# Designs tried in a protein design chat: VH-VL binders against a5use3. Part 2

Target 1, 222 residues: a5use3
Amino acid sequence: MVIHAIVPVKELHRAKQRLARVLDAHERRALSLAMLNDVLVALSYSPVSRIIVIGRDVETGHTARAHGAAFVIDQSAALNDALHQAAADIPDHAAALVAPSDLPLLGAEDVIALTCISGDKPGVAIAPAHDGGTNLLLVSPVVGWTFLFGPDSLTHHIAAARQRHLPVHLLRLPHLERDIDDIDDLIWLAQQPGDTSAQRLARMFLERKGAQLWQSSDMPPH

## First folded at step 8 (VH-VL)

Design y3
Fold by ESMFold2, fold request of step 13:
Structure y3 (fold): chain C 222 residues (1-222), chain A 117 residues (1-117), chain B 107 residues (1-107)
Amino acid sequence: as target 1 above (222 residues)
Amino acid sequence: QVQLVQSGAEVKKPGASVKVSCKASGYTFKSYAMHWVRQAPGQGLEWMGWINTYTGNPTYADDFKGRVTMTTDTSTSTAYMELRSLRSDDTAVYYCARDIGWGMDVWGQGTLVTVSS
Amino acid sequence: EIVMTQSPATLSVSPGERATLSCKASQSVDSYLAWYQQKPGQAPRLLIYDASYRATGIPARFSGSGSGTEFTLTISSLQSEDFAVYYCQQWYDWPYTFGQGTKLEIK
């Protein structure tokens, strides 16, 4: 099976806004680019045949090209519109894998697992998020598919698959279910095994922020 | 090789409408949004809006909402801008320009629209 | 709406000298700024994007700098063909507004 990965990237100045309590605009931009780099590394070691990054920033384009990915300019900054735009370059019979740019612990083994449960047959494989969303989506064939990311997207994607008479396979990947949205998430990321670009930045930012950041890590459990 | 070629100059009376065309060549039309920008004689550039060429969805600057319509014909790689209820202060050169996300890298030659009685 | 203000309105300089054009944004636009050159009777030409990257085919004497609210276009050794009107434009958020222009003319 021929798999084209799509990595949608939000405009950098709008990304990770909830971290503004802890990180300034330059730090949030750097973290977003580091997470993109980590996702692209994971995909490059996976069985995908092509990576398509869609975004609207010069630095996003530079990062994509550094990994041999195609770069498509996002015309709308709306996630589902961007996905449909990127999918236009995918052959009708091929599969599309959607991988968000902010999964800093994504590994090639996650992509391999998602690919294997779908097999070489028409179908939809989903790694759900804990909040009813979608962390990874593999759809085969991509022709005629409607991307429905957003609130309750797991339910919506299952319904879309049913409408097209495509079987659905769910793969739970707990290490991908944690979004990096606040200081506790940043601390958690820094503490995980590995040495990804995002982890190195998280460790550096936490060291710079000193007592204020470590104060949040010692909040009592509820 | 990449070109945007616009329709010719127009002379209109107040209250009329004008539709300017912008024919793209040398690139994949649906891959880049299209902006419309105008310039009154002796004055600066004014952004009017843009159209997503993949979806056909336009976005208009507030000063033009209600009077402007931007469309595309993907089969001919052509963008259109129609301005209605023309006033004398709409006299300007109207440009189309290709969006690359961080600038407008290719511009049409401009279309002079003159609004006079 | 983000207001872009250019100064000076007109800059008179001699060929071979350095010209410095200023652009100020009413709020931070990070590095999301483009510069254009427009000669009489012609469409604008993209010179600089993302504050400091030179567009394809633009001579090395053109340099952009700045971030946040303050931006500068520098032309290090003016050539006769550089006398034109220059516009900045922010790309932070639509409406993608232009500055009012700086006319660069021979002294």
Scores: ipSAE 0.681, ipTM 0.857, lowest interface PAE 1.5, mean pLDDT 91
Fold by OpenDDE, fold request of step 13:
Structure y3 (fold): chain C 222 residues (1-222), chain A 117 residues (1-117), chain B 107 residues (1-107)
Amino acid sequence: as target 1 above (222 residues)
Amino acid sequence: QVQLVQSGAEVKKPGASVKVSCKASGYTFKSYAMHWVRQAPGQGLEWMGWINTYTGNPTYADDFKGRVTMTTDTSTSTAYMELRSLRSDDTAVYYCARDIGWGMDVWGQGTLVTVSS
Amino acid sequence: EIVMTQSPATLSVSPGERATLSCKASQSVDSYLAWYQQKPGQAPRLLIYDASYRATGIPARFSGSGSGTEFTLTISSLQSEDFAVYYCQQWYDWPYTFGQGTKLEIK
C-alpha cells in the first residue's frame, strides 16, 4: 500500500496559545516546530512513500523541506480544507495518512501499527483522541474521502467510512492523547520516556524556568 | 515564467460595477491563493481581500464587504474581482497578487479603474 | 485590524549612503512582516518576507530586521534604482494591512 502522509501545521503564531502564560511567543514557536520535527522524523522512518506538509509559515516550510517533505501553502487555515488541498495531488489509489504536527510523542512504530491494522485492503484506520477527536487517520484509498476533523471527528470519520463501505480499524495510542496546554503538560512531556525534540525543548524550558520535574501519577497507560 | 496578467483599464460611472480579471501562468493556479490590492492615485496600498483558489472561497476586507466579489475560473487559471456600486473614491489601480503565505511574490501589472461622472 | 505605521514619510538620502526605514505595528505581529518596493508606474515588488528573508533576486544590500512591533528595512548602500516607495505589510492576521509607505528620494 502506497501511503502519502499529510501533516497539517497550524500557523505558528496561533499554535500553543494556551501555553502563553508559561512560554513566550518565541518559545511556543520553537515548541511547535520541535513537535513538527518529531512528527516528520516519525513519518520518515515509517512506511510512508511521501510526506506533504501544509502550512503558512516560513519555518514550517524550512522544516518540511529539511525532512524531504513537500510543502504546500495553506490557503484556508481551516483544517479540513487544508487537508483536501494537500491531498489534491495524491493518486486516487493511494492511501492518505493524516498526522497533525502537534504529536510530540509520535513514533514510527505508531504509524507502523496503524498501517498494520489497516492492512493492504481498502479501509480506514483511526487513532482516536481522548476527547472524541482524531489523532491519526489512515484512509485507503483516498479518492472520494472527505476529511472531517474537528469535534467528534472520530464518530464522523467512522460514519464516513461506513458510508463508503470501508472497514474501520481503531488503534488506541494513549501516549498521543495528551495535549500540551499548560505547565503540567510540559512537565508531563518532559517526563515521558524518549528524547524527542519536543521533549528536549520542554526539559530545557522547565530548567530555565526553575521547574522541578516530579513523578506524575497522571501518565497515560502504555 | 510566473506571471499575472490583468485586464485593461476601465472607465466607469458612479453606481456601476467593474470586473477585473487576472490570468495566471507559469505555475499551478490552484496552489496559491490570490490577493487583491488597490492603490488610489498618489496613495498607499490597500488590501481588499483574497481568494482560496483551490476552494474558491473568498475573504474580504470589511471595507469592501457587500460590494466586492472575488471568483476564480480554474479552467482558465483566472481570478476575477468585481466591485459594485462604484464611487469616485474607488478610482485606483487594482492589483492581483499571488500569495505565498508570507508575502505577495508575483503581482499583476495593475488595472486602472476610473470612476467619474 | 492591525495598524502599520511607517516612518519617516519621506527619507532623503544620498547615493551610496545607508537608508533605514521603520515600520511599527499596533500590536505584535511576530515575524509576519513583508517589505515591498514600488517604483512609479509599476506594481510593488516583494523585497523581504518574514521580517528578515530576502525574496528571490533581491540584492544583499537590502536587509530586514525586527520582530513583534518594531521592524526595520535597511539599504546599506543606496543605488540609483533604490529610490522608490517602500511598504511594509503584516501577515499576522487579515486584513493583511499595509503601512502608509516611505518615499525614499535622492538627497
Scores: ipSAE 0.915, ipTM 0.953, lowest interface PAE 0.5, mean pLDDT 95
Fold by OpenDDE, look of step 8:
Structure y3 (fold): chain C 222 residues (1-222), chain A 117 residues (1-117), chain B 107 residues (1-107)
Amino acid sequence: as target 1 above (222 residues)
Amino acid sequence: QVQLVQSGAEVKKPGASVKVSCKASGYTFKSYAMHWVRQAPGQGLEWMGWINTYTGNPTYADDFKGRVTMTTDTSTSTAYMELRSLRSDDTAVYYCARDIGWGMDVWGQGTLVTVSS
Amino acid sequence: EIVMTQSPATLSVSPGERATLSCKASQSVDSYLAWYQQKPGQAPRLLIYDASYRATGIPARFSGSGSGTEFTLTISSLQSEDFAVYYCQQWYDWPYTFGQGTKLEIK
């Protein structure tokens, strides 16, 4: 199975807005880029033949190119439209893997697991989000597929697959299900195993803020 | 060579409509959005709107909503801007410009539209 | 909409000298700011994007700086071909508004 990965990236100034109480605009941008970096690293070690990053920020483009990914300028504010735009050059018979850029703990093994559960036959494999959304979507073949990200996207994608008479495979990946929305989430991220860019940045932010505001026992170890 | 070539100058009466074309070449038309910007004589630049060349969906500035229509023909790599109910203050040079996400890097040569009684 | 204000309206500078142009936003636009050059009878040309990156083919004497609400375009040593009108434009949100322009003329 030939897999093309699509990484949609929200405009950096609009990303991680829920963290505005914890992180300033610069910090939120840095965190978003760090997460993008981590996703691209994960994909680079996965059985993905091509990575397509779609966004509108200079730094997003730089990051994409630094990892050897194609960069597509996003012409739409709507995620699904962007995904269709990015998928335009994917061969009809190929598979598409949608991996959002804000998955801080995505690993190559997650992608491999998703591909394995899907197999080589036409079908849809989904890693659900905790809120009924979609964290990862693998569609084979991509031709004729309509991306339906948004609220209740899991249900919508399953329905779409069934409408096309495609088998659906679900893979729960708990480590991908936690959103990073507040200080507790940052602490959680920093405390997880590994040393990703996002984790390092989270640890740095927490250290700085801990030194400035609180000497809490909740500070994550390095 | 990447370039945008616009249609020729237009002279219109108040209340009339004008449709300006912008033909793209040297790049994949559907990969870049197209903006329209106008400039009245001796004045600054005014953003009118842009169109998603992949989907064909336009977004207009509020000042032009209801009077402007942006369209594309992907088969000819051409963008169009129609402005209706023309007034004297619509007299301007109209530009199409290619979007690269953080600027307009390629511009048409401009189309002068003169509205006079 | 975000209002972009440029200053001064007209700047008179001698060839070889340094020119500094200002652009201010009514609200923060982060680094989403572009500068254009327009010569008489010509379409605008992109000079700087994302506040500080030079577009392809733009000489090193042009530089952009700033973030948030205040931005500066600097021409380190003015050449004869640099006398033109300069516009800033925010790309933070549509409408992607322009400043009113600064005319750089020969002193």
Scores: ipSAE 0.865, ipTM 0.927, lowest interface PAE 0.6, mean pLDDT 94
Fold by OpenDDE, look of step 10:
Structure y3 (fold): chain C 222 residues (1-222), chain A 117 residues (1-117), chain B 107 residues (1-107)
Amino acid sequence: as target 1 above (222 residues)
Amino acid sequence: QVQLVQSGAEVKKPGASVKVSCKASGYTFKSYAMHWVRQAPGQGLEWMGWINTYTGNPTYADDFKGRVTMTTDTSTSTAYMELRSLRSDDTAVYYCARDIGWGMDVWGQGTLVTVSS
Amino acid sequence: EIVMTQSPATLSVSPGERATLSCKASQSVDSYLAWYQQKPGQAPRLLIYDASYRATGIPARFSGSGSGTEFTLTISSLQSEDFAVYYCQQWYDWPYTFGQGTKLEIK
């Protein structure tokens, strides 16, 4: 199965607004780019044939190209419209994998697991978010598909698949379900195993700000 | 080469409408949004709006809402800007310009629209 | 809307000298700022984007700096072809407003 990955990227000045209490605008931009970098690295080691990044920032474009990804200039403020724009040149027979740029702990194994559960037949594989959203979406084939990201997107994508008589496969990936929105989330990210760009940056930010690092058992539930 | 070619100069009376065309070539038309900017004689640049060339959805500046309509024809790679209820202060050179996300890198040659009694 | 204010309105400089043009935003636009050059009878030309990146084909003597609300376009050594009107434009939010322009003329 030929998979084209689509990475939608929010405008950097609008990204991670919930972290404004903890991080200044420059830090939020840096974190967003670090997360994008991590997602692109994960995808680069995944069984995807092509990576398409869609956004409007110069640095987003630079980051995309640095990883050998195609860069599409986003003409819409709506995520689903951007996704359709990015998917426009994906071959009809190919699959599309949608991976948002703010998944700092995305690994190649996650993508592989999603592709494995879907198999080589037409179908939809979804990694659900904790709030009824969609973290990852794999659609095969992409032709004729309507992206329905947003509130309750899990239900909407399932319904769309059923309407097209496509089988649906769900894969829970707990490490992808925690959004990075506050200081506790940054601490959590910093304390997870690994040494991604986003993790390193989180650790640096926390050190600079004198934040207390908690043991994993002390972290509040998401 | 990438270029935008606009329709010729127009002379209109107050109350009339004008429709300016902008034909794109040398690139994938639907990959870049199109802006419209005008410039009154001896004055600065004024952003009028832009259109998503993939979806066809326009966004207009508030000063032009209700009087302007932006459209595209993807089959001919042409963008259109129609301005209605023309008045004398609409006299200007109208430009189409390609959006690259962080600037307008390619401009049409401009279309002079003169509104006079 | 975000108001862009350029200064001075007119700048007189001799060939070979340094020119410094200012652009101020009514609110922060981060680095989402472009500079354009326009010569008489011509369409504007993109010079600088994202406050400090030169567009393709733009000579190295042109440079942009600044962030937030204050931006500067610098021409290190003015050439005869550089005398024109310069506009800044913010890309932070629509409407994507322009400054009123600075006319760079020969002293």
Scores: ipSAE 0.839, ipTM 0.915, lowest interface PAE 0.6, mean pLDDT 94

## First folded at step 11 (VH-VL)

Design b6
Fold by OpenDDE, look of step 11:
Structure b6 (fold): chain C 222 residues (1-222), chain A 117 residues (1-117), chain B 107 residues (1-107)
Amino acid sequence: as target 1 above (222 residues)
Amino acid sequence: QVQLVQSGAEVKKPGASVKVSCKASGYTFRSYAMHWVRQAPGQGLEWMGWINTYTGKPTYADDFKGRVTMTTDTSTSTAYMELRSLRSDDTAVYYCARDIGWGMDVWGQGTLVTVSS
Amino acid sequence: EIVMTQSPATLSVSPGERATLSCKASQSVDSYLAWYQQKPGQAPRLLIYDASYRATGIPARFSGSGSGTEFTLTISSLQSEDFAVYYCQQWYDWPYTFGQGTKLEIK
């Protein structure tokens, strides 16, 4: 099965806004790019045949190209529209793997596991998010598919698959289920096993801020 | 040889409509959004809106909402901008320009639209 | 909308001299800032994007700097063909507003 990975990247200045109380704009951008880097590294070591990054930032483009990924300029800044745009050049027989850029703990083994559970036949494999969302989506073939990311996207994608009479495979990946949105999440990320770019950056940020670690609930409003 | 070629100059009466075309060549039309920018005589540049050439969805500047319609014809790689209810202050050179995410790197030659009573 | 203000309105400089053009944003636009050059009777030409990157084919004498609300376009040694109007544009949020322009004229 030929897999094309799509990595949608939110505009960097709009990313991780909830971390604004903890991280300045530069730090948030750096974190986002680090996460993108981690995702691209993971995909590069996975059985995907091509990686397509879609976004609107120069740094995003640079990062994509640095990893040998194609870069597509996002025309809409709406996730599902962007995904369709990115998928436009994917051959009809090929599968599409959607991997958001904010999965700092994504590993090649996760992608492999997802591909294995899906098999070589037409179908949809999903790594659900904890909130009913979708962390990873593998669709084979991608032709005719409608991306339905957003609230309750797990349910929507399952429904879409069934509507097309495609088998659905679910794979729980707990290490991908936590969003990085506040200081507690940064602390969590820093404390997880591994040494991803995002983890190193999180550790550096926390160290820089003088070990005055506060829970999110303890932080004053911005 | 990426280029945008726009339609010719227009002279209109107040209250009329004008539709400017912008034909793209030398690149994949649907891979880049198209902006429309106008420039009144001796004045600066004014962003009017842009259109997603993949989906066809336009986004207009507030000042033009209700009066402007941006469309595309992917079969001819052509973008269109229609401005209705023309006023004298709509007299300007109208440009189409290709979006690269962080700038407009290719511009049409411009279309002069003159609105005179 | 984000208001972009350029200064000065007109800048008179001799050939071979350094020109410095300013662009200020009413709020932070991070590095989402482009510079354009426009000569009489011509469409604008992209010079700088993301505040500091030269577009393809742009001579090295053009450079952009700044972030947030303060941006600068510098022409290190003015050539005869550099006398034109220069516009900045923010790409932080739509409407993607332009500055009012700086006319660079020969002294």
Scores: ipSAE 0.783, ipTM 0.896, lowest interface PAE 0.7, mean pLDDT 94
Fold by ESMFold2, fold request of step 13:
Order: C-alpha cells, then sequence, then structure tokens
Structure b6 (fold): chain C 222 residues (1-222), chain A 117 residues (1-117), chain B 107 residues (1-107)
C-alpha cells in the first residue's frame, strides 16, 4: 500500500506545559523538537512513501524539511482539523498514518507491524494509548475518513471504521503508551535502550537537575 | 507569482455595511489562512481577525466581534470581510494578508473605505 | 491581549549610519515576533520573522534580535529606501497585535 504519514506538531510554546515545573521554556522547546526529530527518523526508515508535518513554528518547519518531509502550516489549534487539512492532498486510495510528534520510542518496526496486521487491504489499524486514546492510526483508504482524536478516541475511531464497514485491528505497543509529562517520565525515557535525540536531552537534563538538587544535604546524588 | 488583489475603494454612510474582497492567485488558496488588518489615516496597523481557508472558520478580534463577518469562496480563491454598522472611525485602509504561521508574507494592495455623511 | 510597545516614535538617522528600533511585549512572546516595513501609500512588507530570520529578498543590512519581552530591529548602513515606518507584531497568540510603529526619517 501507499502510505502518507501525518505528523501533527503542537505550537512549541504550548507543548509540554506539565514539565514547566522542572524544565524552562527553552528546555521544553528543545525536548519537543528532539522528539519530532526522533519520530521523523523512525518514519524515514519505515515503508511510508511521504511524510507530512503540520505545525505552526519556524523550527518545526526547518526540522521537517531537514528530514525531507513536507511542511504544512496549521491554520488552527484543533488537532482533527489539522489532520483533515494535511490529508486533503493524499490520493483517495492511499493510506494515512497518523503519528504524534512526541512518541520518543517509535521505531520503523512499529509502522511495519501496523501495515502487516491489516494485510495490505482496506481497514483501520490502531495502537491504543493507555488512556482510551489513540497513539498510532493507520487508515486505508483515507478517502472519506473522519479523524476523531481526543478523549475516548479509540472508541470513536472503532465506531467510525465500523460505520464504513472497515475491519479494525488493534496493536498494543506498550513502549509507545507512556507520555513524557513529568520528571518520572524523563527518568523512564533516559533509562530505555537507545541513543535518540530525546534520550540524550533527557539524560543531560537529569544530570544537570540532579547536580543542582544534590547541592542540598537533603538529597542523594542519584 | 503570489498575489492578493482587493476590491476598489468605497464611500459609505454611517450605519451602512461594506464587503471587501481579496482574490488570491499563484498559490493554493486553502493552504494558508487569511488575515484582515486595517489602518486608519495616519495611524498604525490594527489586526481584525483571520479566517481558516480550509474549514471556513473565522476568529475575530474583540473590537470587531458582532460587526464583522469573514468568509471565503474556495471556487474563486477569494476571501471576504464584511463590516456592518459603519461609523466614521471605521474610515481606514483595509488589507488582506496571507498567513504563513509566523508572519504575513503577502499583502493585498489595500481598500480605502471612507465613512462620511 | 498582548500589548506591543515600540520606541522611539520617531528616529532621525543619516544615510550610511545604523538605526536601532525597539519593541517591547507586555508578556513573554518567546521568539514569536515579526517586523514589517511600510512606505506611504504601500502595504506593509515582511522583513523579519521569528525574531531574527530575514524574509525572502530582504537585504542583509536588516537584522533582528531579542527574545521574551525585548526585541530590536537593526538596520546597518542605511540606504535612502529604508526611510519608512516600521512595525513589530507578536505571533505568540491571537489576537496577533502590532506595535504602534516607529517612523525612521532622514536626519
Amino acid sequence: as target 1 above (222 residues)
Amino acid sequence: QVQLVQSGAEVKKPGASVKVSCKASGYTFRSYAMHWVRQAPGQGLEWMGWINTYTGKPTYADDFKGRVTMTTDTSTSTAYMELRSLRSDDTAVYYCARDIGWGMDVWGQGTLVTVSS
Amino acid sequence: EIVMTQSPATLSVSPGERATLSCKASQSVDSYLAWYQQKPGQAPRLLIYDASYRATGIPARFSGSGSGTEFTLTISSLQSEDFAVYYCQQWYDWPYTFGQGTKLEIK
């Protein structure tokens, strides 16, 4: 099948706000761009034929083009509207893969698994999020599909597929289910195998913050 | 060549309405939002709002809510701004400008709207 | 709404000299700041975006700097065509407000 990946990217100043307790604005921006870079690397080694990044930041556009991805300017803050905007130029019979920009452990093998579970036939393959949402969505064909990301999006996407008489395949990918929202998530990311851009930053931030924290007699060096 | 061409100057009486058109060419109209900005004589630039050209959904500055309507016609690649209940202090040049996410890179030539009795 | 304040209101500078124009935001706008040039009877022209990037076709004598709440447009080696009104505009959040303008005039 012909797969066009869509990577929606939140405005950088609005991203990772829950990390503001431990990371300043520059650090959060850098982390978001590193995660985008990692997702684009993973997609570039996958069977997708085109990557479309949709966002509203200059640096997001620069990162996208550095990886050979198309960059589309997001006209709104609404995720589903942005996805429909990005999908407008995808050929009717092609598949669309939606991959969030903040999946720091996404690998090409995850995309391959999604395509294999559908058997290269019309259908919908979903990697659920831990909270009833959707981490990855592969829809074939994309024509006529309505993106319904948000609260309970797993249920909503299953219902949309059934209304269109498309089979649904669920693929549990536990390594993609963890959001990077607080210091415990950064620690978890830093401890995972690999040397991605986001992992290098997480390790650097934790070393710097740990050194600052360990200047207090109340805390151990680890 | 990317170009925005606006409708011609208008003279209106207080209480009337005006509808300014902005025809786009040289690019995919639905790929870029459109802003509307006005400039009263001898004054600075005032952002009025923008319209998402893919969905048709507008967003208005507070000062214009209730009096302005922004629309698009994708078949003609044209954006419209209608301002109702005109007052003399609405006398201004009205510009459309293409959104690129971090600036307005292409502007229409401007449409002078004069409100007088 | 984010208020953008420009200074000075008018700046008198001789050709060949350097002009420095200031823009202050009422809250941090990170790097989300654009600069425009406007000559009488013309539409504004985008000069600088994201605080420091020159728009296509803008000469190297125009440079932008700053982040957060304080921003500067610098024009080195002023040319006769550079005498105009300059506006800053924040792109952090709508409404995307403009500063009130700085008129750059020949001394």
Scores: ipSAE 0.672, ipTM 0.861, lowest interface PAE 1.6, mean pLDDT 91
Fold by OpenDDE, fold request of step 13:
Structure b6 (fold): chain C 222 residues (1-222), chain A 117 residues (1-117), chain B 107 residues (1-107)
Amino acid sequence: as target 1 above (222 residues)
Amino acid sequence: QVQLVQSGAEVKKPGASVKVSCKASGYTFRSYAMHWVRQAPGQGLEWMGWINTYTGKPTYADDFKGRVTMTTDTSTSTAYMELRSLRSDDTAVYYCARDIGWGMDVWGQGTLVTVSS
Amino acid sequence: EIVMTQSPATLSVSPGERATLSCKASQSVDSYLAWYQQKPGQAPRLLIYDASYRATGIPARFSGSGSGTEFTLTISSLQSEDFAVYYCQQWYDWPYTFGQGTKLEIK
């Protein structure tokens, strides 16, 4: 199965706004770019044939190209419209993998696992978010698909798959389910195993700000 | 060569409507949004809005909402801007311009619209 | 909307001299700022994007700087073809507003 990955990236000045009480604008931008880098690294080691980054920032474009990804200029603030635009050149018979740029702990193994459960036949594989959203979406074939990201997107995507008579496969990836929205989330990220760009940055920020680190493996409830 | 070619000058009466065309060539039309900007005689540039050429969805500046309609014809790689209920202060050169995310890199030659009684 | 204010309205400079144009935003626009050049009877031309990057084909004598609310366009050594009106535009938020322009004329 030929998989094209799509990475939608929010405008950097609008990203991670929930962290405004913890991080300044520059820090939020840096964190967003670090997360994008991590996602692109993960995808580069995954069985994807092409990576397409869609966004509007110069830095986003640079980051995309640095990883050998195609860069598409986003014409819309609406995520689903952007995804359709990015998918425009994907062959009809190919699969599309949507991976948002704010998944700092995404690994190649996650993508592989998602592709594995989906198999080589037509179908939809989803990694659900904790709030009923969608963290990862794999659709095969991409032709005729309507992206339905947003609130309750898990339910919407499942319904869309069923409407097309496509089997649905769900894969829970707990390490991807926690959003980074506050100081506790940053601490959590910093304490997770691994050494991603976002983790390094989180650790740096916490050190700089003198935040107390607690030994905990807290995961958001499902 | 990337180029935007606009329709010719228009003379209209107050209350009338005008529709300006902008034909794109030398690039994939649906890959870049299109902006519309106007300039009254001897004045500065005024952003009117833009249209997503892939989806066809427009976004208008508040000052023009209700009076302006932006559309595209992908088959001819042409963008259109219609301005209704024309006033004398709508007299201006109207430009289409290609969006590259952080600027407008290609401009049409402009279309003069004159509104006079 | 974000208001962009350019200064001065008119700048008189001799050929070969340095020109400095200012653009101020009513609120922070980060680096989302573009500069355009417009000559009489012509459409505007993109000069600088993201505050400091030169567009394709733009001579090295043009440079942009600044962030937040204050931006500067600098022409290190004015050439005869550089006398025109210059506009800044913010790309931070809709509407994408322009400054009122600075006319660069020969002293």
Scores: ipSAE 0.914, ipTM 0.952, lowest interface PAE 0.5, mean pLDDT 95
Fold by OpenDDE, fold request of step 13:
Structure b6 (fold): chain C 222 residues (1-222), chain A 117 residues (1-117), chain B 107 residues (1-107)
Amino acid sequence: as target 1 above (222 residues)
Amino acid sequence: QVQLVQSGAEVKKPGASVKVSCKASGYTFRSYAMHWVRQAPGQGLEWMGWINTYTGKPTYADDFKGRVTMTTDTSTSTAYMELRSLRSDDTAVYYCARDIGWGMDVWGQGTLVTVSS
Amino acid sequence: EIVMTQSPATLSVSPGERATLSCKASQSVDSYLAWYQQKPGQAPRLLIYDASYRATGIPARFSGSGSGTEFTLTISSLQSEDFAVYYCQQWYDWPYTFGQGTKLEIK
């Protein structure tokens, strides 16, 4: 199966707005780029044939190209429109993997696991978010598919798959389910195993702000 | 070579409508949004709006909402801007310009629209 | 909308000298700022994007700097072809507003 990965990136000045109480604009931008870097690293070690980054920032473009990814200039503020634009050059028979840029703990093994459960036959594989959203979406083939990201996107994507008589595979990835929206989330990220760019940055921010790290069991259930 | 070629000058009466075309060549039309900018004689540049060339969805500046319509024809790689209910102060050179996310890197040659009684 | 204000309205400089043009935003636009050059009877030409990056084909004598609310376009050594009107434009949010322009004329 030939998989093309699509990484939609929100405008950097509009990203991570929920963290505005904790991080200034520059810090939020840096965190967003760090997360993008982490996602691209994960995808580069995964069985994807091509990576397509879509966004509207110079730095996003630089980051994409630095990882050998194609860069598409986003013409819309709407995520689903951007995804369709990014998918325009994907062969009809190929698979599309949508991986948002704000998954700081994404690993190649996650992508591999998603591809494995989907198999080589037509189908849809989804890693759901904690709030009924979609963290990862793998669709094979991409032709005829309508992206339905947003509120309750899990239900919408499942319904769309079923309407097209495609099997649906769900993969729970707890380490991807927590959004980074507040100081507790940032602390959580910093305390997780690993040393991603986003984690390093989170740790640095917390250190600068004098925040104390503590043991937390606030991880989403499997 | 990447270029935008606009339609010729127009002379209109107040209350009339004008439709300016902008033909793109040398690049994939649907890969770049198109902006429209006008410039009254001896004045500065005024942003009118832009259109997503992939979806066809336009976004207009508030000052032009209700009077302007931006469209595209992907088969001919052409963008259109229609301005209705023309007034004398609509006399200007109208430009189409290609969006690259952080600027307008290619401009049409401009279309002079003169509104006179 | 974000208001962009350029200064001065007119700048008179001799060939070979340095020219400094200012652009101010009514609110922070981060680095989302472009500069254009327009000569009489011609369409504008992109000079600088993202506050400090030169567009393709733009001579090294052109440079942009600044962030937030204050930006500067500098021409290190003016050439005869550089006398024109210069506009700044913010790309932070639509409407993507322009400054009123600075006319660079020969002294």
Scores: ipSAE 0.914, ipTM 0.952, lowest interface PAE 0.5, mean pLDDT 95

